# Designs tried in a protein design chat: VH-VL binders against RNA polymerase II C-terminal domain phosphatase-like 3 (CPL3). Part 18

Target 1, 181 residues: RNA polymerase II C-terminal domain phosphatase-like 3 (CPL3), of Arabidopsis thaliana (Mouse-ear cress) (q8ll04r923to1103)
Amino acid sequence: FASQKLSLVLDIDHTLLNSAKFNEVESRHEEILRKKEEQDREKPYRHLFRFLHMGMWTKLRPGIWNFLEKASKLYELHLYTMGNKLYATEMAKLLDPKGVLFNGRVISKGDDGDPLDGDERVPKSKDLEGVMGMESSVVIIDDSVRVWPQHKMNLIAVERYLYFPCSRRQFGLLGPSLLEL
Below, E stands for the ipSAE of ESMFold2; O stands for the ipSAE of OpenDDE; V2 stands for 0.75 times the mean of E and O plus 0.25 times the DockQ between their complexes.

## First folded at step 15 (VH-VL; framework fv_ustekinumab)

Design q2 (from n2 with heavy chain D55S; at its last look DockQ between E and O 0.80; V2 from the best seeds 0.81)
Fold by ESMFold2, look of step 15:
Structure q2 (fold): chain C 181 residues (1-181), chain A 121 residues (1-121), chain B 107 residues (1-107)
Amino acid sequence: as target 1 above (181 residues)
Amino acid sequence: EVQLVQSGAEVKKPGESLKISCKGSGYSFTDYWLGWVRQMPGKGLDWIGIIYPDSSDTRYSPSFQGQVTMSVDKSITTAYLQWNSLKASDTAMYYCARDYEWTGDYTFDYWGQGTLVTVSS
Amino acid sequence: DIQMTQSPSSLSASVGDRVTITCRASQSISKYLNWYQQKPEKAPKSLIYAASSLQSGVPSRFSGSGSGTDFTLTISSLQPEDFATYYCQQYDSYPLTFGQGTKLEIK
C-alpha cells in the first residue's frame, strides 16, 4: 500500500467510444462510413473501425490517446464494460495497441445475459466490490450514473459520446448524430 | 510456434458419418476465430464457415449451412467438422485455418495441413 | 454473394520479370481483401491483407494495391520459388469468397 497508485476505472461505451451494429446502420450511412474508414487508415492515429465478425462499426472519441497517456501517468488504468469478453478484448486492443496502458486490467461480463436486444428484462449494474480491492482509492469515469448505484462518491459522470444515429435513438434523442454532421 | 494439426485422410462410402479434427497449439486457442475451407480436386478454395472457440459462435456459408456442423472442444484445443451423411460430392481437401484479426482486418494466417476426404461407392 | 474474378487464369513468366495479377469484385469491398499463395500439395499462405498490407515474413518483392472493385498483386522481380497459384479473398461480407485462382508458372 505505501507505493499504491490510485486506480482509474474507465467505462467503454459512450465514454471512450461509440459502437453500432451493422443492422442498426442505414445503407446511406454505411457508404459514408466506408469512405471515412478508408480515409482514416491513412492517418497516423485511426479512430474508425469495421468488425465483420462482430457485425459492428466502432468510432473512438477524439482526443482519446492524449487523455489515456496523461491519465496513465497519474493512475493505474482499468477498463470496465457490461459487454462480452470478445467485445471488451477488441476495444482494449483499439485503445491500447501496444498493450502498455491496461496490462490485462479489463473487466467484462462473463456470460451471455446482455439485455441489449429490445427491452430491459434484467437490471444490470457495475460493481467494484468483488473485482477490485480498495474502493475508496478509485476514480470512475462513466457516462451512466444509473449503473453505479454503490459508487456515486467515486464517479465522474461524462457526456455520452454519440457518433452513430442509432445510438441517439437508443437514448431517445432527436436530431442528427455526429456522423450526420 | 502456432500449429494446426488435422486428422488423417478418410475414405468413406455415401451415407456414412464423419467427424474430422483440427488441433491448435502454440497460441491462445480461444482468442481467435477458426475457419474451415474446402478445396475440391483441381479446384479453388471455398469458405465453409468460422467458429469462435470461446463461445462456439458460428458463421456458415449458405452453401454449407445444414450440410456440415462445426464444433469445438476448447478443453483440448480441438475444432471439428462433421457430416451426418456423406455424399460423393463431399470428396475434397478440408483445411482449418486461424482467422487472425487486428483492428478489423482479417486474414487466415496459419493453416492446417489439410484432411483429404474421399467418398465413393 | 460477392463474386471475385481473377485475371489471368494462368501466366508464364521468366525469373526477374515483373508480374501483375488482378482481382475484380462484383461490388465494392473497400480495402477488405486478402491475397494468398498456394504451392502444389500445400496449404495456402497469407501474403497480403487489407489490400496492400504485407504479411510478416513475406518478401518485399510482393505488393498489393487497389480499393473498391479492382485490386492487383505485383511481384516486382519474379523468383523461382514464386511458382504457385494465387488467390484473392474478400472479407467485406458473408459468405467470404475467393477468386478462382491464378496459376503462375516459371519459365
Scores: ipSAE 0.789, ipTM 0.928, lowest interface PAE 0.7, mean pLDDT 88
Fold by OpenDDE, look of step 17:
Structure q2 (fold): chain C 181 residues (1-181), chain A 121 residues (1-121), chain B 107 residues (1-107)
Amino acid sequence: as target 1 above (181 residues)
Amino acid sequence: EVQLVQSGAEVKKPGESLKISCKGSGYSFTDYWLGWVRQMPGKGLDWIGIIYPDSSDTRYSPSFQGQVTMSVDKSITTAYLQWNSLKASDTAMYYCARDYEWTGDYTFDYWGQGTLVTVSS
Amino acid sequence: DIQMTQSPSSLSASVGDRVTITCRASQSISKYLNWYQQKPEKAPKSLIYAASSLQSGVPSRFSGSGSGTDFTLTISSLQPEDFATYYCQQYDSYPLTFGQGTKLEIK
């Protein structure tokens, strides 16, 4: 019997990456982002992306590649987002360019919602519906604990990744953003 | 193999309505934006718009906004471009094309064979 | 709207020649530029994306370069099958816009 891997459910927003709509980015920051993105293209692993059709910038969390590589050896990886299918699909492509990590194990809950709506704006809850396996064999990584009322024991809370100024504002944080540093 | 097959040539009169089709196959139809491009006789390429089949989210060129309507029938993996009232100036070749996205870069990587629309009195 | 201007509008060349086509954007579009090839009575074909990335299946004699406002498509050694019309296209901002095209003809 092939040993079954445990399932690892990964939140996307503010956990693995941070996204911002074009209209949420100031002109001065857009110029900086464009320069940074151009430079990022020359790197072996990109972390900054611009999506015209979604109208958003996306910044991957530092160390994401190393993390996913290590995690994939131990776990069956699942992506979970409150965003819509389009957003989930595109983020999955970024996080798994070869299509080997998630293999379609992507859950999106926000068919009619704003993919960038934070937990603070709309009270939403997550569940493991659609995730195969026993609950006892599932580990969840998420920046928000409150959205997992039924699965707190499975949850590893992580610090939010906030790269864009608008994301800091969303959570009422003062001071410069990572983009501005 | 990815294929886009468009409906046949159309000959119409001014004022008539028209709906042309583009059927996708060989890929997940709902997961890729689909674009429409106009090419008037002997002229260059004009972007009409794009549609995301899963949600029917659309982006139109301002020049074509209100002039044409993009739609999809996901059940038969078919996209449509329609006119309510054709003009002589609508005479052109119309292409559908898959708008392939890769890490924020977009390219029309697969094209239909085109549908020739002729509008004349 | 971002205007894309190609130069020249037409050129004649011989097999084996090095050919260069330029595309200028009315404003900076970073590297959000594609190149297409269109043969008579055929649909366009994607050649280059992201200004310099070669589309799968495209011969290596094709190359793209540039960033910001000025871009170049180069054919290192022209082949008989390369005589066609070439278009640049920006995807920096809506509406997406094409250059007016460059017709490459046999000398």
Scores: ipSAE 0.883, ipTM 0.959, lowest interface PAE 0.5, mean pLDDT 94
ESMFold2 (binder alone), look of step 15: mean pLDDT 94; pTM 0.952
OpenDDE, look of step 15: ipSAE 0.882; ipTM 0.960
ESMFold2, look of step 17: ipSAE 0.748; ipTM 0.912
ESMFold2 (binder alone), look of step 17: mean pLDDT 94; pTM 0.953

Design q3 (from n2 with light chain K31R; at its last look DockQ between E and O 0.84; V2 from the best seeds 0.81)
Fold by OpenDDE, look of step 15:
Structure q3 (fold): chain C 181 residues (1-181), chain A 121 residues (1-121), chain B 107 residues (1-107)
Amino acid sequence: as target 1 above (181 residues)
Amino acid sequence: EVQLVQSGAEVKKPGESLKISCKGSGYSFTDYWLGWVRQMPGKGLDWIGIIYPDDSDTRYSPSFQGQVTMSVDKSITTAYLQWNSLKASDTAMYYCARDYEWTGDYTFDYWGQGTLVTVSS
Amino acid sequence: DIQMTQSPSSLSASVGDRVTITCRASQSISRYLNWYQQKPEKAPKSLIYAASSLQSGVPSRFSGSGSGTDFTLTISSLQPEDFATYYCQQYDSYPLTFGQGTKLEIK
């Protein structure tokens, strides 16, 4: 019996990475981002990206490459986002540049919405429907517990990754952002 | 193999409407932005706009906003560029091109063969 | 709009020559610049993206450099098939804009 790997469902936003719209980034920070991005291009592993067509910056969580590499050995990896297909597709490319980690196992729910226009006041829920037939074999990593009302037992809650100032504000956090440090 | 095949040359009069097409094949049509570029005779390249076939999200050049309309039919992996009322100044070669994105960098990596549009009285 | 200005507008060279074409942006565009080649009666072809990354299938004699406002396309040793018009294009911000083109002719 080929030992079937357990499934690992990974949230994208504030879990594996942090994104911010151009209009959410202050001018002073934009210049910093541009410089950082340019420097990032010279690194073997990039973590900071700018997407013109989506109008957003994206910063990958530190250690993401090591994490995904290790996880892929133990789990069948799935991406889950409330963003739209475009966002999901682009983030998947960042997280899996060779296309070997997820192999199309990407779920996007926000077909009609801006992936970054998350109104926290609008209840959002995630479901494993379409991911796995057996819930007992699924592990979920997400920064938000509330979005998994039916799968709390499968959920490993992780600390939010907040790189951009606007993301810190979104969660009512004071002090400088990682971008500012 | 990725291919973009455009409709044939058009000869029109001012005031007439026109819709030209660009059919994509050899790749996931809905996953890549598609751009349109104008080239007037003997002139350089002018960016018209881009469209995302999956949801028909569009970005127009201000110079072409309201002058042309981009659309897609996903079912036949075809993009369209449309004029409601042609002008003589619309005479040009029109190219469609796949806007390939890699980690935030964008390039038109595959181009159609172009559609020549001639508008004359 | 970001204006892209190429220099020169036209250039005559011989096979084997080193050729340099410059592109200047009206404002900083970081490395968000492409280079295209267009031969007569043909569609443009992508050469360089991200200012210095060589497109797949493009000969290594082509190279791009620059960041910010000033960019350069270099052909280390001109080949007969390289006589064409070259365009730079920024994708830093909308609208996307092309340079006016540089026509490379045989001397």
Scores: ipSAE 0.885, ipTM 0.962, lowest interface PAE 0.5, mean pLDDT 94
Fold by ESMFold2, look of step 15:
Structure q3 (fold): chain C 181 residues (1-181), chain A 121 residues (1-121), chain B 107 residues (1-107)
Amino acid sequence: as target 1 above (181 residues)
Amino acid sequence: EVQLVQSGAEVKKPGESLKISCKGSGYSFTDYWLGWVRQMPGKGLDWIGIIYPDDSDTRYSPSFQGQVTMSVDKSITTAYLQWNSLKASDTAMYYCARDYEWTGDYTFDYWGQGTLVTVSS
Amino acid sequence: DIQMTQSPSSLSASVGDRVTITCRASQSISRYLNWYQQKPEKAPKSLIYAASSLQSGVPSRFSGSGSGTDFTLTISSLQPEDFATYYCQQYDSYPLTFGQGTKLEIK
């Protein structure tokens, strides 16, 4: 019975990281982000990235590296995103630069567009089609409960990671984002 | 080993059409942006644009928008640059190059050998 | 468009010399700058990305520095194979733009 392995399915956006499109970032914040990105390059592990061809900034949640290292010892890790293939590939590279954590277990279910655009507000359900392992052996970490109608007992809901001001506005939250604090 | 092999030199007249090719090998062709760069005789480098082979998403320099078309046939890992009507000012060396990316840093890390296009009446 | 201006446009030097080439952007591009080397009748070759990171297989005598608008490529001890034209290129925004080139010639 040792053949059963626990799988950990990790949602990407607002769970492990936060991304913002260039056109959703005010010029004053862009100036701050550029300074922070330059300073971040001096650190042993980078948390802030700029992607010209995708037109976006990405900020990793604090503590992500320690979490992934420890989680990989206990679980078979899977990444899950409603983003498109290019987005999924790039985020997997950020989270797993050595390619040893996910080993190709990256699920992208997005349309041709980025789910962070206006279409993010239209609910889409998520499921584990194509996830390795049995459903009874799966734990899911996601910031959104209602998007997992078929797996509610497998779900650990976490606080949304909202670094950019536009992401707070997307969820109707008032007050400053983490970038602004 | 990553290689980009371009089609041979072309001698054309103004008004003729042309399609030149760039075949990639030794890497996952659909996982990297591919760029086109022009070099006029004795001059520097001009960025034409980039294309993402997986879905043919493109970015064109405004200087080349509407004047050339980039395309891909991913089944044979080949990119194309095409003119419908050549001008004498199109005379140049044309390079394809892989736009390698890691953590948001981009560089053209492998280049084709170039295709010399000569347009004269 | 971001204009990239290189200085000098040409330079004569001897084997063993320390050479510096500068590149100025018309607006801040942070560290989003590449350097390329092009020898006669050959395609360009990537040397440096992100202003200061050495591309794989490039000799350590090459180095880059700078951020914002002003960037420098340095060759610490010039070798015979280093005589070429050097280009900077920004990837901060579209269109991607190159400097006009710096031709490094044997004295």
Scores: ipSAE 0.773, ipTM 0.924, lowest interface PAE 0.7, mean pLDDT 87
ESMFold2 (binder alone), look of step 15: mean pLDDT 94; pTM 0.953
ESMFold2, look of step 16: ipSAE 0.762; ipTM 0.916
ESMFold2 (binder alone), look of step 16: mean pLDDT 94; pTM 0.954
OpenDDE, look of step 16: ipSAE 0.853; ipTM 0.934

Design q4 (from n2 with light chain S30N; at its last look DockQ between E and O 0.83; V2 from the best seeds 0.80)
Fold by ESMFold2, look of step 15:
Order: structure tokens, then C-alpha cells, then sequence
Structure q4 (fold): chain C 181 residues (1-181), chain A 121 residues (1-121), chain B 107 residues (1-107)
């Protein structure tokens, strides 16, 4: 008789998208990004964005639009970021421009002094404390297992999305990034 | 209806202080950057800076850094532009404008009516 | 700083004319360009963003084009209410900068 959807908590960085600050992007790569962003504007669904206020490039993971559409039919969707409120607001607007997928279910745990992209190198763990009723009936999708010590059985780990060269270096990986290919 | 209503015209002498205001209504004041733009008599538009009312993060044009101060009282949805010591060269029309952002594109989509500041002996 | 140069600085035209105004950036700004209209004793009004996207409520006789360093605002058939000063403005980088303006006057 009860109609109750399971909650799906989606981590933002390296899970749904990859962001890089302007000062983390070399001039040669910035020129490539500018060209790609102009080309991307001509497509019906954009995946590459430049945010002057945040000093940031953001690249969405391929297939994200189809994923969000299908996931919203099966789950009550929540966004989670260790980034600050400004970053969380911008990413929610980007991923859900009509406000119909998340309906304000956006969790921001970062201090205002933290990097806008929710830098995973910050040692803080992630949790759902303060989000009442979700700890026992939730599925979490995140690229990092170690940051969810209180929710290990709820976590589906996914391949880290690394578009920018600086993101590969952040995780100690060698070779070209997806931008460079 | 989004509105930005600025304080009235000011006539001042060099060396005096001044604080002009811009009151926003009809939108979520803390969710949008607010910009200030100067227009000297018979001249074009000069960007002074922008402020984010939620946390008072500011970005100033280098030409105005240290010359003027932007601030916000978000409890009354009001932004301010202030000078400690006016100069005759500060004579201009001063506009506030909402800096609207959508998916990385920015525009000043709503403007106040302007505040004329005249600094003369 | 990115310098924005408009041409011409002033022009006269008749109702019904096709008018073009150009704006050049000192370096590439991709499509990060606004156009504003300012009538005498009034605040500026946003016309176009992202070089070519028309603001809501702006008549379709206005159009914008260009990318990189060279941009054009076109009014396809000038109306009496279009006599104003027009400004381009880049949002590629801080500080935000405007062109010096193009004053459009009735012949």
C-alpha cells in the first residue's frame, strides 16, 4: 500500500562531472578548452562550461543527461558535495535547470574557505548526518570509498571521471587526460 | 517583478564622504551577484566591481580597488557604494545592476535607475 | 585587461535602414560578449548575451554575430525607438570591460 522510493545520493566531483580551476589549467590546455566550449555550444545538450565567477571549467560525464532522466524515475535523487554553497548551487542549476530532479535536495558540507570544486584531497569524511531518515534506506554513488566510513554497505563505487590534466595529477596518474586525447 | 531602486542624487564637495544605496526587490537578493557601473558625463560605461550578497565576496576593477568600497546589508536587501574622500573626478552617474548567470553566460539583466553624484566646489 | 573597441563611434540613419555596429576585442573572448542599449537619461538595457542570444522581450530586428575578436550588432529595419547608444561588453575575464559606445542618431 505504501509508495516509497529508495533515495539515491549522487556525489558530484569525479562522479557526475570534473571541474578545474583556471589556475590549474595550463595556457595550452585553456586554448583547447575554449575551442571545445564554443563547439559544444552548438550541440543540443552541453557538456563543457566555463564559470567566470568561480574561475572554473566544468566538464560533465558523457551520458549524464540520459542517466539522470532514468534515475529520477527509479529513485528520489539527492546531490552531495563537499564543496561550498556557491559551487553546490551552480552544479545543481547546471544538472537540473528546471528544478524537477532534485527539488532542493542538495547537500553541501564544505566550509566557505574550501576549494569550490570540493577537492577530494581535503581529509574530511562524507556522511549523511543531518539528513534525517536516509542513513538506512539510501544508495550512494561516489568515486571514492574511503570517504564514506559510516555508509559502506550503501555505496556503489564508480570509475573516477578525470577529464582535466590537473585532475589526473591530483590522483597521481600518468599519461594524457581525456582533454588531451 | 525584479527591481533595483537607487538612492537620490548627491551634490558634494571634494574631501567629503558618501555612501549611496541600491535596494533589490522581487528576487532572491542573496542568490545573484550585484555589480556597480560608473558613467562619467558624456562618456561610456566603466565596470567598478561586483559583490555576492550571500557572503560579501567582492571583485573590483583594478581602477577602483582602494578608491571605493562595495558592501551589502542582506537583511534589508540593500547594496552600498561608498567613498571616504570624494574627488571632482568622481562626478558621474553610478548604476547598480544584477549580474545574472546561466550556464556560464553573464549579463547585467536588471539595472537601477542610477544615482548622479556631483563633486564640486 | 581586454580592450573593447566599437566602430563607428557615431552614425546617423533613417527609419527603415539596416544598421550595423562592430565591436573588436584586443584578444579572443570566444562568444563571451553582451550588447546593451542605453537611451538618453536612462539606464542601459540588456539586448544580447553570448554574442548572438537575444534577451527576452527584445525585438527580432536585433541580432548579434561573431566569435573570437570581431562582433557585429545588426538592426535589420531601424525604428524610431532604436535611436540610442549601444555598448558591447566582454565577460571573458575580469575586469569586465565595455566598448566606448556607438551613438545612433536619426537623420
Amino acid sequence: as target 1 above (181 residues)
Amino acid sequence: EVQLVQSGAEVKKPGESLKISCKGSGYSFTDYWLGWVRQMPGKGLDWIGIIYPDDSDTRYSPSFQGQVTMSVDKSITTAYLQWNSLKASDTAMYYCARDYEWTGDYTFDYWGQGTLVTVSS
Amino acid sequence: DIQMTQSPSSLSASVGDRVTITCRASQSINKYLNWYQQKPEKAPKSLIYAASSLQSGVPSRFSGSGSGTDFTLTISSLQPEDFATYYCQQYDSYPLTFGQGTKLEIK
Scores: ipSAE 0.705, ipTM 0.886, lowest interface PAE 1.3, mean pLDDT 88
Fold by OpenDDE, look of step 15:
Structure q4 (fold): chain C 181 residues (1-181), chain A 121 residues (1-121), chain B 107 residues (1-107)
Amino acid sequence: as target 1 above (181 residues)
Amino acid sequence: EVQLVQSGAEVKKPGESLKISCKGSGYSFTDYWLGWVRQMPGKGLDWIGIIYPDDSDTRYSPSFQGQVTMSVDKSITTAYLQWNSLKASDTAMYYCARDYEWTGDYTFDYWGQGTLVTVSS
Amino acid sequence: DIQMTQSPSSLSASVGDRVTITCRASQSINKYLNWYQQKPEKAPKSLIYAASSLQSGVPSRFSGSGSGTDFTLTISSLQPEDFATYYCQQYDSYPLTFGQGTKLEIK
């Protein structure tokens, strides 16, 4: 019996990375981002990206490459986002540039919405429908517990990754952002 | 192999409507932005706009906003550029091109062969 | 709008020559610049993206450099098939804009 790997479902936003719309970034921060992004291009592993067509910046969580590499050895990896297909596709490219980690195992839910226009007042929920036939074989990593009402036992809650000032504000956090540090 | 095949040359009169097409094949049509570029005779390249076939999200150049309409039919992996009322100044070669995105960098990596539109009285 | 200005507008060179074409943006565009080649009666072809990344299938004699406002396309040793019109294009912000083109002709 070929030992089937357990499935690992990974949330994208505030878990593996943090994104911010252009219009959510102050001018002073934009300049910093542009400089950082330019410098980032010279690194063997990039973590900061600018997407004109989506109108957003994306910062990958530190250690993401090591994490994904290790996880891929133990788990069948799945991406799960409440964002739209475009967002999911682009984030998948960032997280899996060679296409070997997820191999199309990407779920997006926001077909009609802006992935970054999430109104916290609007209830959002995720489920494993379409991911796995057996829930007992699935581990979920997400920053948000509330979005997994039916799969709490499968969930490993992680600390939110908040790089941008607007993301900190979204969660009512005070003090400087990682961008500002 | 990625291919973009455009409709044939058009000869029209001012005031007439026109819809030209660009059919994509050899790739996931809905996953890539598609751009339109105008080239007037003997002139350079003018960006018209881009469209995301999956949801028909569009970005227009201000110079072309309201002058043309981009659309897609996903079922046949075809994009369209439409005029409601042609002008003589619309005479040009029109190219569709796949807007390939890689980690935030965008390039038109595959182009259609172009559609020549001639508008004359 | 970001204006892209190429220099020169036309250039005559011989096979084997080193050719340099410049492109200047009206404002900083970081490395969000493409280079295209267009031959007569043909569609443009992508050469360089991200200012210096060579498109797949493009000969290594082509290279791009620059950041901010000033960019350069270099052909290290001109080949007969390289006589064409070259365009730079920024994708820093909408609208996307092209340079006016540089026609490379045989001397």
Scores: ipSAE 0.883, ipTM 0.960, lowest interface PAE 0.5, mean pLDDT 94
ESMFold2 (binder alone), look of step 15: mean pLDDT 94; pTM 0.953

## First folded at step 16 (VH-VL; framework fv_ustekinumab)

Design r1 (from q3 with heavy chain D55S; at its last look DockQ between E and O 0.82; V2 from the best seeds 0.83)
Fold by OpenDDE, look of step 16:
Structure r1 (fold): chain C 181 residues (1-181), chain A 121 residues (1-121), chain B 107 residues (1-107)
Amino acid sequence: as target 1 above (181 residues)
Amino acid sequence: EVQLVQSGAEVKKPGESLKISCKGSGYSFTDYWLGWVRQMPGKGLDWIGIIYPDSSDTRYSPSFQGQVTMSVDKSITTAYLQWNSLKASDTAMYYCARDYEWTGDYTFDYWGQGTLVTVSS
Amino acid sequence: DIQMTQSPSSLSASVGDRVTITCRASQSISRYLNWYQQKPEKAPKSLIYAASSLQSGVPSRFSGSGSGTDFTLTISSLQPEDFATYYCQQYDSYPLTFGQGTKLEIK
C-alpha cells in the first residue's frame, strides 16, 4: 500500500525567491535587469522575471529547480506566503510551471495587496491552519523564525535570499547586492 | 471552453448612463485579469484598462481614468464597464478580453464578441 | 506613453505571398509585444506573444521577431483566411498601447 509523504511547507519571499517592486529599483539597475531578463529567456531554466501587472521583478534562488525536484520526491509540497493571492498564484506558476509540484497547495495570507512577508517589513505570524495532516508530519522551511511562534519545532531556518538592493536595505545590510555583482 | 459573452448593443443619448457586461465561463474567473478595449468605428484598438476579479484591483489608461468604471461581480463571473454620462465620442465597439499571464508575458487570448455602443442625439 | 507605429498601414498581396508587417516602439520594450489579427466585424485574435511565441492554434506560417524597438510579423505563405487587419500591442508599461493597425487586402 502507498506510503504517505510528509508535508513540506515552503515560504516564498527571501526563501525561494526575491522580489522587488518597480519603484524600488533604481534606473541604473532596471537597465541591467532588462538585459539580464532578456538573456535569461534564452536559457532552459529561467530565474529572472518581470511582472507588469504586479509591478515587480522576481529572481528565483539559485538551485531552486534541483531543490524542488528532490523535495517533491520526499514531500508533499506546500507554498506559504504572506503575500496576496495574486502574488502567490504567480509565484506558484514560476516555481511549478507544469502544475505538478503544488497542485493548488498554496496558502496566501496577505492583506491589502502587499506581496512581501519579510520580518523587517511585515511582522506577522504564520500557522498551519491550511495545511492538512498532523503537525508532527510537517516540515517548514522559512527564512524567518519569528513568524512561526507555534511551530518552531517544525521549522528549518534558512539563510535569506536577497538579490535586489532594496531587499538588502530592508534588512539593514550594507554593501553591493547580488544584482550589482 | 473559455468564453466571454458580452451584453447586447446599446443605443443611448448624450448624458445617459450605461453599464455593459461581460460574462466569463469555462475558466477560473477570479484568477485572470480581464481587460477592456475600445474600438471606434473604422479605427484601431484602444486599451481602456484591466481588472483583477478576485480583488477588484484595477489599472486604467489615463485617457479613460475617470471616464469609465470597471467592476466585477464574482458570484456570477461577470465584469462590467460603466459610464455615468455618455458622450457622442463614446460611440464604439467595446471588447472584453481575458488577459492571460504566463511568467510575465501577457496576452489577450480570449475575447468577447463585443458590445456596440451608439451615442447620438 | 509608448507609441506603437506599424508599417505599412495597408498592403495588398496575393495568396502564396510572403508578407511582412513591422511595428516600431517609441522606446525599448524588450520583447513585451503581442500581435493580433482582426477580421471584419469580429473580435481580435491573439497570434503571437512575447514578440516571437506563437499562440496555441495559430498556424506555423505566422512568425514574429524582434526585440527592443523594432518588431516584425511574417506570414510565410499567405492564405485566403489571412486577409485581415493586424495589430501590434506592447505590454512593457502602462498604458498598454496598440499600433494603428495594418490592413492586409487581397490583390
Scores: ipSAE 0.882, ipTM 0.957, lowest interface PAE 0.5, mean pLDDT 94
Fold by ESMFold2, look of step 16:
Structure r1 (fold): chain C 181 residues (1-181), chain A 121 residues (1-121), chain B 107 residues (1-107)
Amino acid sequence: as target 1 above (181 residues)
Amino acid sequence: EVQLVQSGAEVKKPGESLKISCKGSGYSFTDYWLGWVRQMPGKGLDWIGIIYPDSSDTRYSPSFQGQVTMSVDKSITTAYLQWNSLKASDTAMYYCARDYEWTGDYTFDYWGQGTLVTVSS
Amino acid sequence: DIQMTQSPSSLSASVGDRVTITCRASQSISRYLNWYQQKPEKAPKSLIYAASSLQSGVPSRFSGSGSGTDFTLTISSLQPEDFATYYCQQYDSYPLTFGQGTKLEIK
């Protein structure tokens, strides 16, 4: 029989990267971010990006490029986000600029119900419903274990990646964010 | 090959309505923001706004908010710019342009040929 | 609104000349600046993005530089097809704004 890679589902937010809305970033931090982005452009691999039309800064987790390269040799990679299609598309482009890692395997649940869409139509949990071939041969990497009630045996939990101060406040954490260090 | 083909020139009177079109081809129409730019006779370029065809999400210049409406019909890969009541000051060339984006850098990389709108007497 | 001011508004030059056009933003826009070329009766054409990155298919005699508030477009050896109006445009903040243009004419 033909050999087959396991599928690896990678949650985007707080797992591979951290994003912050412009209106959640203080002016003094915005000035720091602009300097860091300018310096980051000179590096072989970029980790800090500014998206005007989404009104967002995005910082990639350290080590992501080495991780994706190694993981792609062992797994068929999938991206998962509760964000909308625009966000998912942009993050996939950042993580896979040549389009050779994910090959369109990007799951965006925000199109069904935006997690930030008030009190209704917001999914309480994540699932792989309707994703072909994922039931018994999948590994999931996510920062939030209990959000995957139907896939607990498949989950590898990781520490949240919280670069921006507003992201630490979102999770009720005290002390400086990584941007502030 | 990316192409944006706009509807033909229009001659109108003040108070009339108008809807001009911009048909995109040669690229994934729903994956890129599309912008509208005005150029008054003998003048420079004014940004009207942008629309994301997949969601119809819009950003308008404050100068044009409430003055025009941007919309799309995804099924025929066509964007529209619409006035309910034209003014003489709306006389201009109107361009649509694809707002290409990569890693947070945006540029209008392909432009339509323009639609001349003339509003007089 | 971020005002983009170009200098000069117009200039005359000869084929082979080195031409420099400047663009000043009313506040810092980092490197979020485009340059466009527009010939009479034609739509604008993208030349430079991110202040200094040359758009595909644009001749290497065009270059851009600057960050913050002060930017330049340079044409190292002017060719007959370069006589046009040049616009800078910022994409740092809404509304997106263009400079008033610099008309480059044959002398």
Scores: ipSAE 0.772, ipTM 0.926, lowest interface PAE 0.6, mean pLDDT 87
ESMFold2 (binder alone), look of step 16: mean pLDDT 92; pTM 0.937

